# Ledger of designs, part 19: VH-VL binders against q86iv5

Target 1, 237 residues: q86iv5
Amino acid sequence: LDSCSICVDFVGNSLNDLLNIILNSGVIGTCGDLCSAVPGGQIVDTVCDLLCDYVGVDEFIKLISDVDPDPIYICEKISVCKTNDNAAASLDLVQINPQNGTVGGTFTLSIAYTVTNTIATGQLAFNIIDPTGNAFGDAVLLVQQSPEQYTQQFQFQATPSEQESFPNGLYTVQALVCEGSCGSPHPNTYTLANGTTTFTISGADSSSMSGAGSFSGSSQSTQTGAASGSGSGFALF

## First folded at step 5 (VH-VL; framework fv_ciduvectamig_arm2)

Design s27
Fold by ESMFold2-Fast, scan of step 5:
Structure s27 (fold): chain C 237 residues (1-237), chain A 122 residues (1-122), chain B 110 residues (1-110)
Amino acid sequence: as target 1 above (237 residues)
Amino acid sequence: QVQLQQSGPRLVRPSQTLSLTCAISGDSVSSTSAAWSWIRQSPSRGLEWLGRTYYRSKWYNDYAVSVKSRITVNPDTSRNQFTLQLNSVTPEDTALYYCAREGYKYGAMDVWGQGTLVTVSS
Amino acid sequence: QSALTQPASVSGSPGQSITISCTGTSSDVGYYNYVSWYQQHPDKAPKVLLYYVTNRPSGVSSRFSGSKSGNTASLTISGLQAEDQADYHCSSYTRSSTFVFGGGTKLTVL
């Protein structure tokens, strides 16, 4: 049983629901009162109660209501996820295949990195910036990653949607390895490594269709790097 | 060691109610760390989760859409057991029925009953 | 709402590795990490092999591993042994607070 991954998944899926309950409810006196209002049923209710009971309802509400809350930070404050201010890593490879593709085509992003001092709770994240400056991406949760070499692959289909139209042109890929949530202002967050590559879409059909595919993720948790976009048109496999 | 022991009729006529009991030992049916499920298995439909009951300050039930109008899963705290009642059965309800515990934190069935083959025929 | 999609059968030889896929939707496999795998021998109840995509209960061999990408979860069995011959079922929690199962995969060890 991995309590850290369970916590990050719960908060990632339920943060907006929790925040809406807190903002719109009167007095919330117990973890049971808060958690019974969270959608998701039996498992979600049980996980919510467990996490809230660790710190108590007042502290739990405070953590959820914090400015710029993120799941890793919240779960670190609950003490189910660990921190390491001395985490260290290097980024060995950022490569996308094919280098030149078409709209509707499948692209594979390969990232190789080396952990040189244990990542306690962090992310491997990437952003893809289209020719117009619109960005989308994804992240994989890293829990207790020991010093070793790692490889991660991400796959996506360049299917046009409201969130990303996949125009012809040059795309930029940025990959980050972080302790904590990449880009978070919270304590115990560090960018450990970064790298960049590019690819081109040419001969693309300019037609746009709604219909994002599924977000891909590791066995642990997926957090998208797309700005507005848990429901976005980006499809990962 | 948690054990689940099933009992109930193995032959039910069409249009009648299928009723099975699952007796629990080594845990409490009102444990807040568990949920108590019924699952059936048939060659044509494979494994099907039917529903659960669980206690969290009060009792709750969840049911699969396919059986929701005909099913009741009820706890009995005094006898430490839970039951399945499935109304208006048809031959399509012929299956091997299991009770199971949804273990705390797992999202999985960690303890299973022995199974009861229920035949629906005239 | 829908059962998860698994291949009906897979086969391998002792010592080899095999992988069984389990494909769902963005409301089950793609939403939660509450994906489980069960092993079932003839005339026995299913036994949990993996829960929360990757986690093994005590007593389950490290030869069994799990992963997930998007709407597809996978079970990999390495170093195949004759005793691995069984039916394998995937399951996922859903956004409706229900469970769905795959159609099951019969593994034959040749």
Scores: ipSAE 0.529, ipTM 0.790, lowest interface PAE 2.1, mean pLDDT 87

Design s28
Fold by ESMFold2-Fast, scan of step 5:
Structure s28 (fold): chain C 237 residues (1-237), chain A 123 residues (1-123), chain B 110 residues (1-110)
Amino acid sequence: as target 1 above (237 residues)
Amino acid sequence: QVQLQQSGPRLVRPSQTLSLTCAISGDSVSSTSAAWSWIRQSPSRGLEWLGRTYYRSKWYNDYAVSVKSRITVNPDTSRNQFTLQLNSVTPEDTALYYCAREGYSRYGAFDIWGQGTLVTVSS
Amino acid sequence: QSALTQPASVSGSPGQSITISCTGTSSDVGYYNYVSWYQQHPDKAPKVLLYYVTNRPSGVSSRFSGSKSGNTASLTISGLQAEDQADYHCSSYTRSSTFVFGGGTKLTVL
């Protein structure tokens, strides 16, 4: 992992803790004071100190206290992640199999895209919107992704949980390729390509365990330009 | 007003340990906004950064690859100073040695320097 | 030897502009903006002149400016003056959490 990926992962995983520390501590004079208060142990402390010391505590606090904090934007502002206002890509395929499945069944989302101008720091992201409007999704971080063709696959099991019940009906999949964070209002953020597909769930599978619906990601490129996973959850954009 | 004052032997024999001390005034060696480095200068190699110590949530050290097996940079919070120990010295270690502060607002910049100590490695 | 490449010497006359280059790799100068420049007069410790590629400490003349393109950082001195005659050193932070220096450039004011 390069410094950009480390920064994005740290900020993404620790942002809420950092904001709570600032709220409760008032005036924080040093990066060491801020970072020693973050839970997570020695690795988190080390990464926090390194990034905060780079820009200084006052600027770091301003960035993470933004009204719409965004790990990619924060890491771009402190110059550990690069930007490219001329990045370009196209979405070649958004496909889900099966297109008609059952509760408890396994679904595979396949995305193919082509980068035509380098993506400096961005995302491949998707949201799945259930028949009631509840959404869930995932994203992978794209760092210095060179012009070439890429593929990414995700799998999930439609297992009912408190977060997602997987009702019968029509589901919408939306995929985006972005420079910056998909959906972010911050500078140097651009939607480069988008695509949609649908699938249907009907019937029930009584063999499925009760619990949260989950998904996993996998990627294959033509063995150049590694994509890093970041962010898992609901309603990414 | 931060000042660094160096002390230590100026003549060391080959195979011995070179030991220098840098006393800090106007700042704390455990300041979380600073790091404390040793840098040497010789006609043949120019300026060479050797290593640093700094306090954040714990003490850290970083060392140049060329000296990593022989070097220790240690803080002393009770005397507000830090030291360089370089083991198994050779005549190639003959140089003018500086201690320096890496300032918080100038990360990657050595904003305060000691007066320098010329160390000769000779039998 | 030094990890960053600088010309050994440069010269100019009063009032002219000169530029000193500092070339590294994609793991130091090309990766970070943690590039600093130091001025050293005979028998003196180096003095920080520029940091973070372009930033001047308080008390440093605006005649000194810095830039970076790819793996090369540059120091430009405009309106050259006799007191600018000195050695100039560049340094960069590296991806290995270390610092490297250039070989130094001797500036002669003719």
Scores: ipSAE 0.007, ipTM 0.420, lowest interface PAE 13.3, mean pLDDT 82

Design s29
Fold by ESMFold2-Fast, scan of step 5:
Structure s29 (fold): chain C 237 residues (1-237), chain A 123 residues (1-123), chain B 110 residues (1-110)
Amino acid sequence: as target 1 above (237 residues)
Amino acid sequence: QVQLQQSGPRLVRPSQTLSLTCAISGDSVSSTSAAWSWIRQSPSRGLEWLGRTYYRSKWYNDYAVSVKSRITVNPDTSRNQFTLQLNSVTPEDTALYYCAREGYRGYGAFDIWGQGTLVTVSS
Amino acid sequence: QSALTQPASVSGSPGQSITISCTGTSSDVGYYNYVSWYQQHPDKAPKVLLYYVTNRPSGVSSRFSGSKSGNTASLTISGLQAEDQADYHCSSYTRSSTFVFGGGTKLTVL
């Protein structure tokens, strides 16, 4: 049996490689021909072959070559990830600590949500919108998440980078629970719940400043830990 | 169920070639869902992956950078086994050598290990 | 050197929980979820405990759990038992189609 999370991880990591191979090749006749060209060796090739063989090479290439590819949608079309048009959830808490911090400081975003109808394949996602309107965020993949209460934490340092400068002022956090990829126009995608909060940044904490910034997340649930994420510092919706 | 049985010399002189064999039972060396690796262990370096061989329409090999110039991992489909050849050995190649299967269809984990062979490189 | 970083030793008392970290780079632990953990008792070959960060092989106790954040993977052992005393090794697949191992952690059950 093929794993939904393996598919989402593979497509997310290999999409550009697959697109480049497809664009630079005339005719690709087999999954083996396509997948042997993907960087990453035996492990990546095995996953690629399994996913491609599930739908056949022509359909796989078609899905990868979509104008707006997204890993969840592709994996749903391959049928290794499930969909649920009746998924339902609520957002119980969106909280950031501290509510007033400094450049270089560490912020913890805590999100609590309740699933009321199973989320088949979806995301818990957030965007943080800076005072200038520039946004960054992250997401956690939700697979077969049963009706239950869940909590997720995300940590980040307000360390200036090329993607986000962390100007002083008011920041808006928007969190979404979605079936499918949050913000995606693809079929079987629904925003199930939406929540917002705000925080401020003023001044600088030089002890925490370095050249690179990163996210750190923690997943918690009362029964299952199906949530995982591979989001970057880019806006997600 | 699947078993790996190692054989080969336990003593090798510096500058010679180390040759070890891993016999497979319960699986095929040409299985397209597996890869076959050599891993060694020493007190000073811990566990070190050395290289693998696997079959996907044709045979492929991958090798660790540290040994790439002097290592060969070869399958033998007629005997259902694979071998390690390590050329120009030095005392630093003294280690416990394992063969292992990379199983779990795409998860990159070593699920079956041989018994290990202690190889001493000395004059 | 490209080996993953683990603490050399960790200790705990029966019934406690301990965590062992495994820190790599954005080209191995941080890139893929192909992180596995191995338990090794003296004079024995390593035995796979966890693969794909969190997955347990059949027969491995649910007391063993895994997680990953950024470039660091962690193994947590809850309800520590005497037989857990062993060496623990992490491994990651790399973007260069190779495997790297951590230095190993010796767990002492006090």
Scores: ipSAE 0.208, ipTM 0.660, lowest interface PAE 4.7, mean pLDDT 86

Design s30
Fold by ESMFold2-Fast, scan of step 5:
Structure s30 (fold): chain C 237 residues (1-237), chain A 123 residues (1-123), chain B 110 residues (1-110)
Amino acid sequence: as target 1 above (237 residues)
Amino acid sequence: QVQLQQSGPRLVRPSQTLSLTCAISGDSVSSTSAAWSWIRQSPSRGLEWLGRTYYRSKWYNDYAVSVKSRITVNPDTSRNQFTLQLNSVTPEDTALYYCARESGYRYGAFDIWGQGTLVTVSS
Amino acid sequence: QSALTQPASVSGSPGQSITISCTGTSSDVGYYNYVSWYQQHPDKAPKVLLYYVTNRPSGVSSRFSGSKSGNTASLTISGLQAEDQADYHCSSYTRSSTFVFGGGTKLTVL
């Protein structure tokens, strides 16, 4: 019955399909007409029908077609996700291990936080900013998170890719605990806690990569802000 | 090809728990394009959908109102199967029980069915 | 009892067309186009015949067609053949996010 997480997953995965259907259809008279056109299997169609039915097809289309669609906000407007304007939390730890690593190494981000007033629907999010300003990150959904201490770990390997080249230098980590989607301008969104740390990558033992990194012609250095690893964080700046 | 194979006791006494298993081959019980349902058939009620389990980021269950207080449908990813548990059975629960796959590609249709298990509830 | 209303039986001669109705409410058949039809031969599990009112799975004869008007969905079988003799069941998704079935219709080919 965790309809909130189902809704957030559905909207996050199906938003572009829904927008395309709305754009290309003439008249959509029922939730069934809209949702039956969404690819992704029976469960996706059933979830779509349920969510659309909560508000009616006209309102559902308006929410999906909003200029700045945000899965958490849409699901809050549908009333399957709760809001808490008095949510409160603190960040107790933001730590990278190792704090001094090498290209190709595995890094673990450990975040500890305390919820002091229930987070109804929110995120634990992080951005990692490389020495050139290129960022990557991820977020986990927080639903009805009670007042307790929590820990979360994220892992990544500093293997160069088209999205992130992992140059030698200083990296900045920013972690946020939010009610709503971190950085969203929508109502009922609040940054509850903010923490930062740093780590360094040095390629002294990876001489070819370090040499390549000193040359500004590296084709793997991107500024697109594209997702690295399994997720994509928002940029505050 | 996808195949569903049912197993479980065929005779249950009133007030006991009816338990059936549906083994899946050719698909994964955690497939995000499917849901896994139990449907029964009796002369008095015809075909009756009982409930389902399905996976997205978490496991979810939906149940028919008529059985909601007595039913559990559980997946088992390690054995690629799902089960029906129906508590406090009465003779009215005597029926042919099917497991079935719901496929989103066929807009809520039950496209693959198990062989069926006749369960008799009697003293 | 079944939530959707179907005639208990229908009959026809080879080569003719027959229609089976499935009547629900504005909260199921009348709300969604998630109406499916199943063919069931004696001692066999049901087999999906039509989905989304009109769509046929691969391998289903074009002699089977579906339609819907208001709260009533219909299955039409044209060019009736002896092997069409079976029970036919309709189902619909509901506004309560459940599935309901009709009582079934026994088709006799004379």
Scores: ipSAE 0.007, ipTM 0.399, lowest interface PAE 12.9, mean pLDDT 83

Design s31
Fold by ESMFold2-Fast, scan of step 5:
Structure s31 (fold): chain C 237 residues (1-237), chain A 123 residues (1-123), chain B 110 residues (1-110)
Amino acid sequence: as target 1 above (237 residues)
Amino acid sequence: QVQLQQSGPRLVRPSQTLSLTCAISGDSVSSTSAAWSWIRQSPSRGLEWLGRTYYRSKWYNDYAVSVKSRITVNPDTSRNQFTLQLNSVTPEDTALYYCAREVGYRYGAFDIWGQGTLVTVSS
Amino acid sequence: QSALTQPASVSGSPGQSITISCTGTSSDVGYYNYVSWYQQHPDKAPKVLLYYVTNRPSGVSSRFSGSKSGNTASLTISGLQAEDQADYHCSSYTRSSTFVFGGGTKLTVL
């Protein structure tokens, strides 16, 4: 399993715990002192120790305490994730089906892209902006993606939740392929490609009006590098 | 190759202690890249993880909440094995018991399993 | 009840694809990518098929693939074969440094 994916997952999950420990502790003298306080037991503590030991506790704390924390950037600074300033890609398709759906209905976002120069550590990301301007989205981590054509699908059910009410109207979808974290101001971050589409929600599908909405995704390539994807419902930009 | 071989009594009386041993070959019980777990399987509960022991400068244990008050998982470095002790057993502890190697932060999975020991708790 | 929810059974014919879901909580499947899948034939110990959601151990066919979205992980078996008939179990690491398992899914190949 690749250390880059492990690092990004660890930082993404443990960032708030690390920040709270740093904020509420006095002087932290060792990686062991910091990492033993992180919840998750031995597996998580081992990852924390490994990453902290690469740069030392003072530098690790500085990276975590950055005003705009970014798991990909942190893991690149630790040297477990690679960078490529010459990464290149194109976005071939951004399509949502159905183009006209209902509250409670299932929507599939299909994205096709071509990598033309290796993406070392990056994201395929999207934001969906509802008629009121509220945004939600997701991203999948791209690690050492070789030049090839790729497809990724995301599914979600337009079930109202605390984070997104799914009002009737026009929705805008923006998809981005990036080296680094999409939208990040950090070095070695580039938007490689972008695309936009729209869809409409009208009326209600009473068969699907209970429960929370969620995303699901899958990726496809004739050749794959090490990659993992997961769904979340949070806005990225 | 790594192999795990289980041994221990197959019949235990209610209220007694269930004791099983898992002998390791091809790896060390004190290997810092592994943890050593007990997992049981029954028709009513399916697969159920019970606990682990592992070495990282010193020995550590973690246990499932459901058994935490009556379970001990102990290593024996001289014999390269680890044991399960489960106190105050009831008929609900009747199950097929497996030992397994847990590969840590790179996998988070059980890659090698023992053959299993069917333990019946009855009078 | 098992901590992770799987369908009790699934069936398919040779050459088809089937998918088995595994639903947990935000403290296990939804939190870590330490989700693994195991294949168990009758009277045999479980064998690891997938780890870290998507990764295959050496010797496991590329017909087995995994994914995860939110609190639900999925195992997909493509090009279904007779020897795939078995029980399939999911497992997840938890925020309390424990492991939990699903109830298991019996796959029948017709």
Scores: ipSAE 0.528, ipTM 0.776, lowest interface PAE 2.5, mean pLDDT 87

Design s32
Fold by ESMFold2-Fast, scan of step 5:
Structure s32 (fold): chain C 237 residues (1-237), chain A 123 residues (1-123), chain B 110 residues (1-110)
Amino acid sequence: as target 1 above (237 residues)
Amino acid sequence: QVQLQQSGPRLVRPSQTLSLTCAISGDSVSSTSAAWSWIRQSPSRGLEWLGRTYYRSKWYNDYAVSVKSRITVNPDTSRNQFTLQLNSVTPEDTALYYCAREGYKLYGAFDIWGQGTLVTVSS
Amino acid sequence: QSALTQPASVSGSPGQSITISCTGTSSDVGYYNYVSWYQQHPDKAPKVLLYYVTNRPSGVSSRFSGSKSGNTASLTISGLQAEDQADYHCSSYTRSSTFVFGGGTKLTVL
């Protein structure tokens, strides 16, 4: 039973719905009143009820309504996700292949990192910054990640979309390993390691170009209780 | 500790109503942290989820599109049970029928199953 | 027929590792992590094996593991044993507040 991953997924998917309900409803007296209004039906309502009942409806509303809420912070405050102020890690490799590609081409980002003190709840995150300063990225959730060496790969196709046009030029990749949400100002949040690399896009591939760039991640971790993915598609920090 | 016990007729004529009951012990049909489903299994279609009932301030039902016009899943709080009624049955409704619980801590998994009832729809 | 696509059969020898795929859409497997796997022996009801893609109920061997990428979930059985011979079914919750099942996979341990 990984209540932490379930909480982070629920809050990540439902935060805006919860905020909208809170802002547009009068007095909300019960977790049931709040949660029955969240889209997603019985399972989503049940997860919402479970999490809200941990702290009570007033505290749950307070956590959701925080100025800069994030799913990991909220789930830590509910006590379903653990914290470790002594978490420690290093980034061993940040590499992208090919280092020189074309619009429409496929790129593989390989990240190797070593955990030296358990990460209780955190992220492996990356941002890719295009030549114009527009950024996109993804993160995987790290839950109770034990000391050992890990490898994670991400693939994307440089297909123009509303989020990212993939102009020709120099791209910067930044990777972070964090306890808590990378870049968050909330308590129990620490950047444990960071690394960077670059790659270039020049010219156009002859393949069809339609739709958005997509991320596909694979973990080669030997840890039990593997990392959970995030599909935000936005810069994380 | 939680058990589901099924009962009901095993032979139904085409065009009639198939009716099955699932008796619950060790949990409450009105538990706000569970839902109660009917699932059938046939060689040609495999496992098919048919519908559920659950309680959140009031009773709710969800039904699979394929049976929605013919199906009712009803709770009975006084007897701690729930029923399946499937109208206008055809030979294609011949299947092994299970009742099952969607447990609150397994997040959309069916953790307790009844013993199954083979229902034959035949003239 | 089935909403989720599974191979009809898979086989392996004791000690080997096998993987069973379960492919859906962006409205079920690809949307939620509410994916579960069931083991079914002849003349028995299905038994939950994995839930929430990766999680094992108490009493389920660590030889069973799950993963998901995009619209495809996978069940992997390592250190295959004779008693693993069974039918395996995947299931996913949908954005319509319904459940869908795969067609089932027969595992033969040779």
Scores: ipSAE 0.129, ipTM 0.622, lowest interface PAE 4.5, mean pLDDT 86

Design s33
Fold by ESMFold2-Fast, scan of step 5:
Structure s33 (fold): chain C 237 residues (1-237), chain A 123 residues (1-123), chain B 110 residues (1-110)
Amino acid sequence: as target 1 above (237 residues)
Amino acid sequence: QVQLQQSGPRLVRPSQTLSLTCAISGDSVSSTSAAWSWIRQSPSRGLEWLGRTYYRSKWYNDYAVSVKSRITVNPDTSRNQFTLQLNSVTPEDTALYYCAREPGYKYGAFDIWGQGTLVTVSS
Amino acid sequence: QSALTQPASVSGSPGQSITISCTGTSSDVGYYNYVSWYQQHPDKAPKVLLYYVTNRPSGVSSRFSGSKSGNTASLTISGLQAEDQADYHCSSYTRSSTFVFGGGTKLTVL
């Protein structure tokens, strides 16, 4: 099944629901039984059914109930996402624009990287560490990325929230290219490349906003490959 | 003890909206393991499940294909109740309407039913 | 036309056992154990007798039992009593995230 991104999105969105169903159900006899309890209607039920039917209900429950489940690892164990222990990449650029901004301002993180051995299922991830040591970040799923040069951009607004207050000072950006989920202890996970940059926030923007800003990204690869966001709002590693 | 009490108009004219309310006592409409359904019964069609609403991390709805374009099942957490709205009714919507609870993740059945409301659609 | 097929009627004498079948497809009864049975006396709401094929709610007599084989679920009532005279309905979850019912079976205790 070349449905890796569908699997990762489903597991990422439904993991807590699946765990609660498993915890509160005595014996689950079929994939249909488990999946019918997952909220989201027919489309979500169908995706769940397909993934569960592929490995069987007992193995699916075991994978979901594992001590440290992550969506990439689960989807690799189901065999809808591929692994490559020889994946390789280099990180060519990590740049923030503007390098000096204000609270409420918009920042663009530009990352350029080169894949030298195919990334089967992995992430381009970043953490931003504020002057007090609090961290937040986001990640993009990489699926079957062939050897080529890639560029990814992320945008965020420095809007104060309970998660991140955006104090004035020096911020550190850490970026990782990984096979598997960045920072995961699971098999077939490798940090392929690492890079850092910094930026400064001083003063306040005139606009008022409520809640945390959102992250967005885009890819300019000339080859086909899947990229999607996951793990936003909290530190990833 | 969980009880469901139904209320709403019993006579509706063709093309109008059928609206019924189901008040819940002894449970919460936002209970994360429960789902709340509307089911109707007529001599010609028997029992028909119409739709449900349920809360997990957010509110969800599922609807029967036959009514999907006309139906809304809505929770009201402040009054601990849920409603059926069925638009553009015809005489074929004449039926005894029940609200019902599905408890727990693996139940897949309706353990508590309202008293039923006979709704007649006629001019 | 009901989605699940039940016999229109069944009859038995006190003390006997009767069985009511409920036949669906591989996309409902054949795929889910979310098969339930309801008893309905005249002018009353249906009452759940069985859920998850075999499970009885608290207060339901052990005379009521359920089973499933392939696309067919069955309700068996043992030690038939006069009070068992009622309509019996089966229901199943479907791959369309919906529930469907059978046409109902009228049980006559002779």
Scores: ipSAE 0.280, ipTM 0.671, lowest interface PAE 4.0, mean pLDDT 88

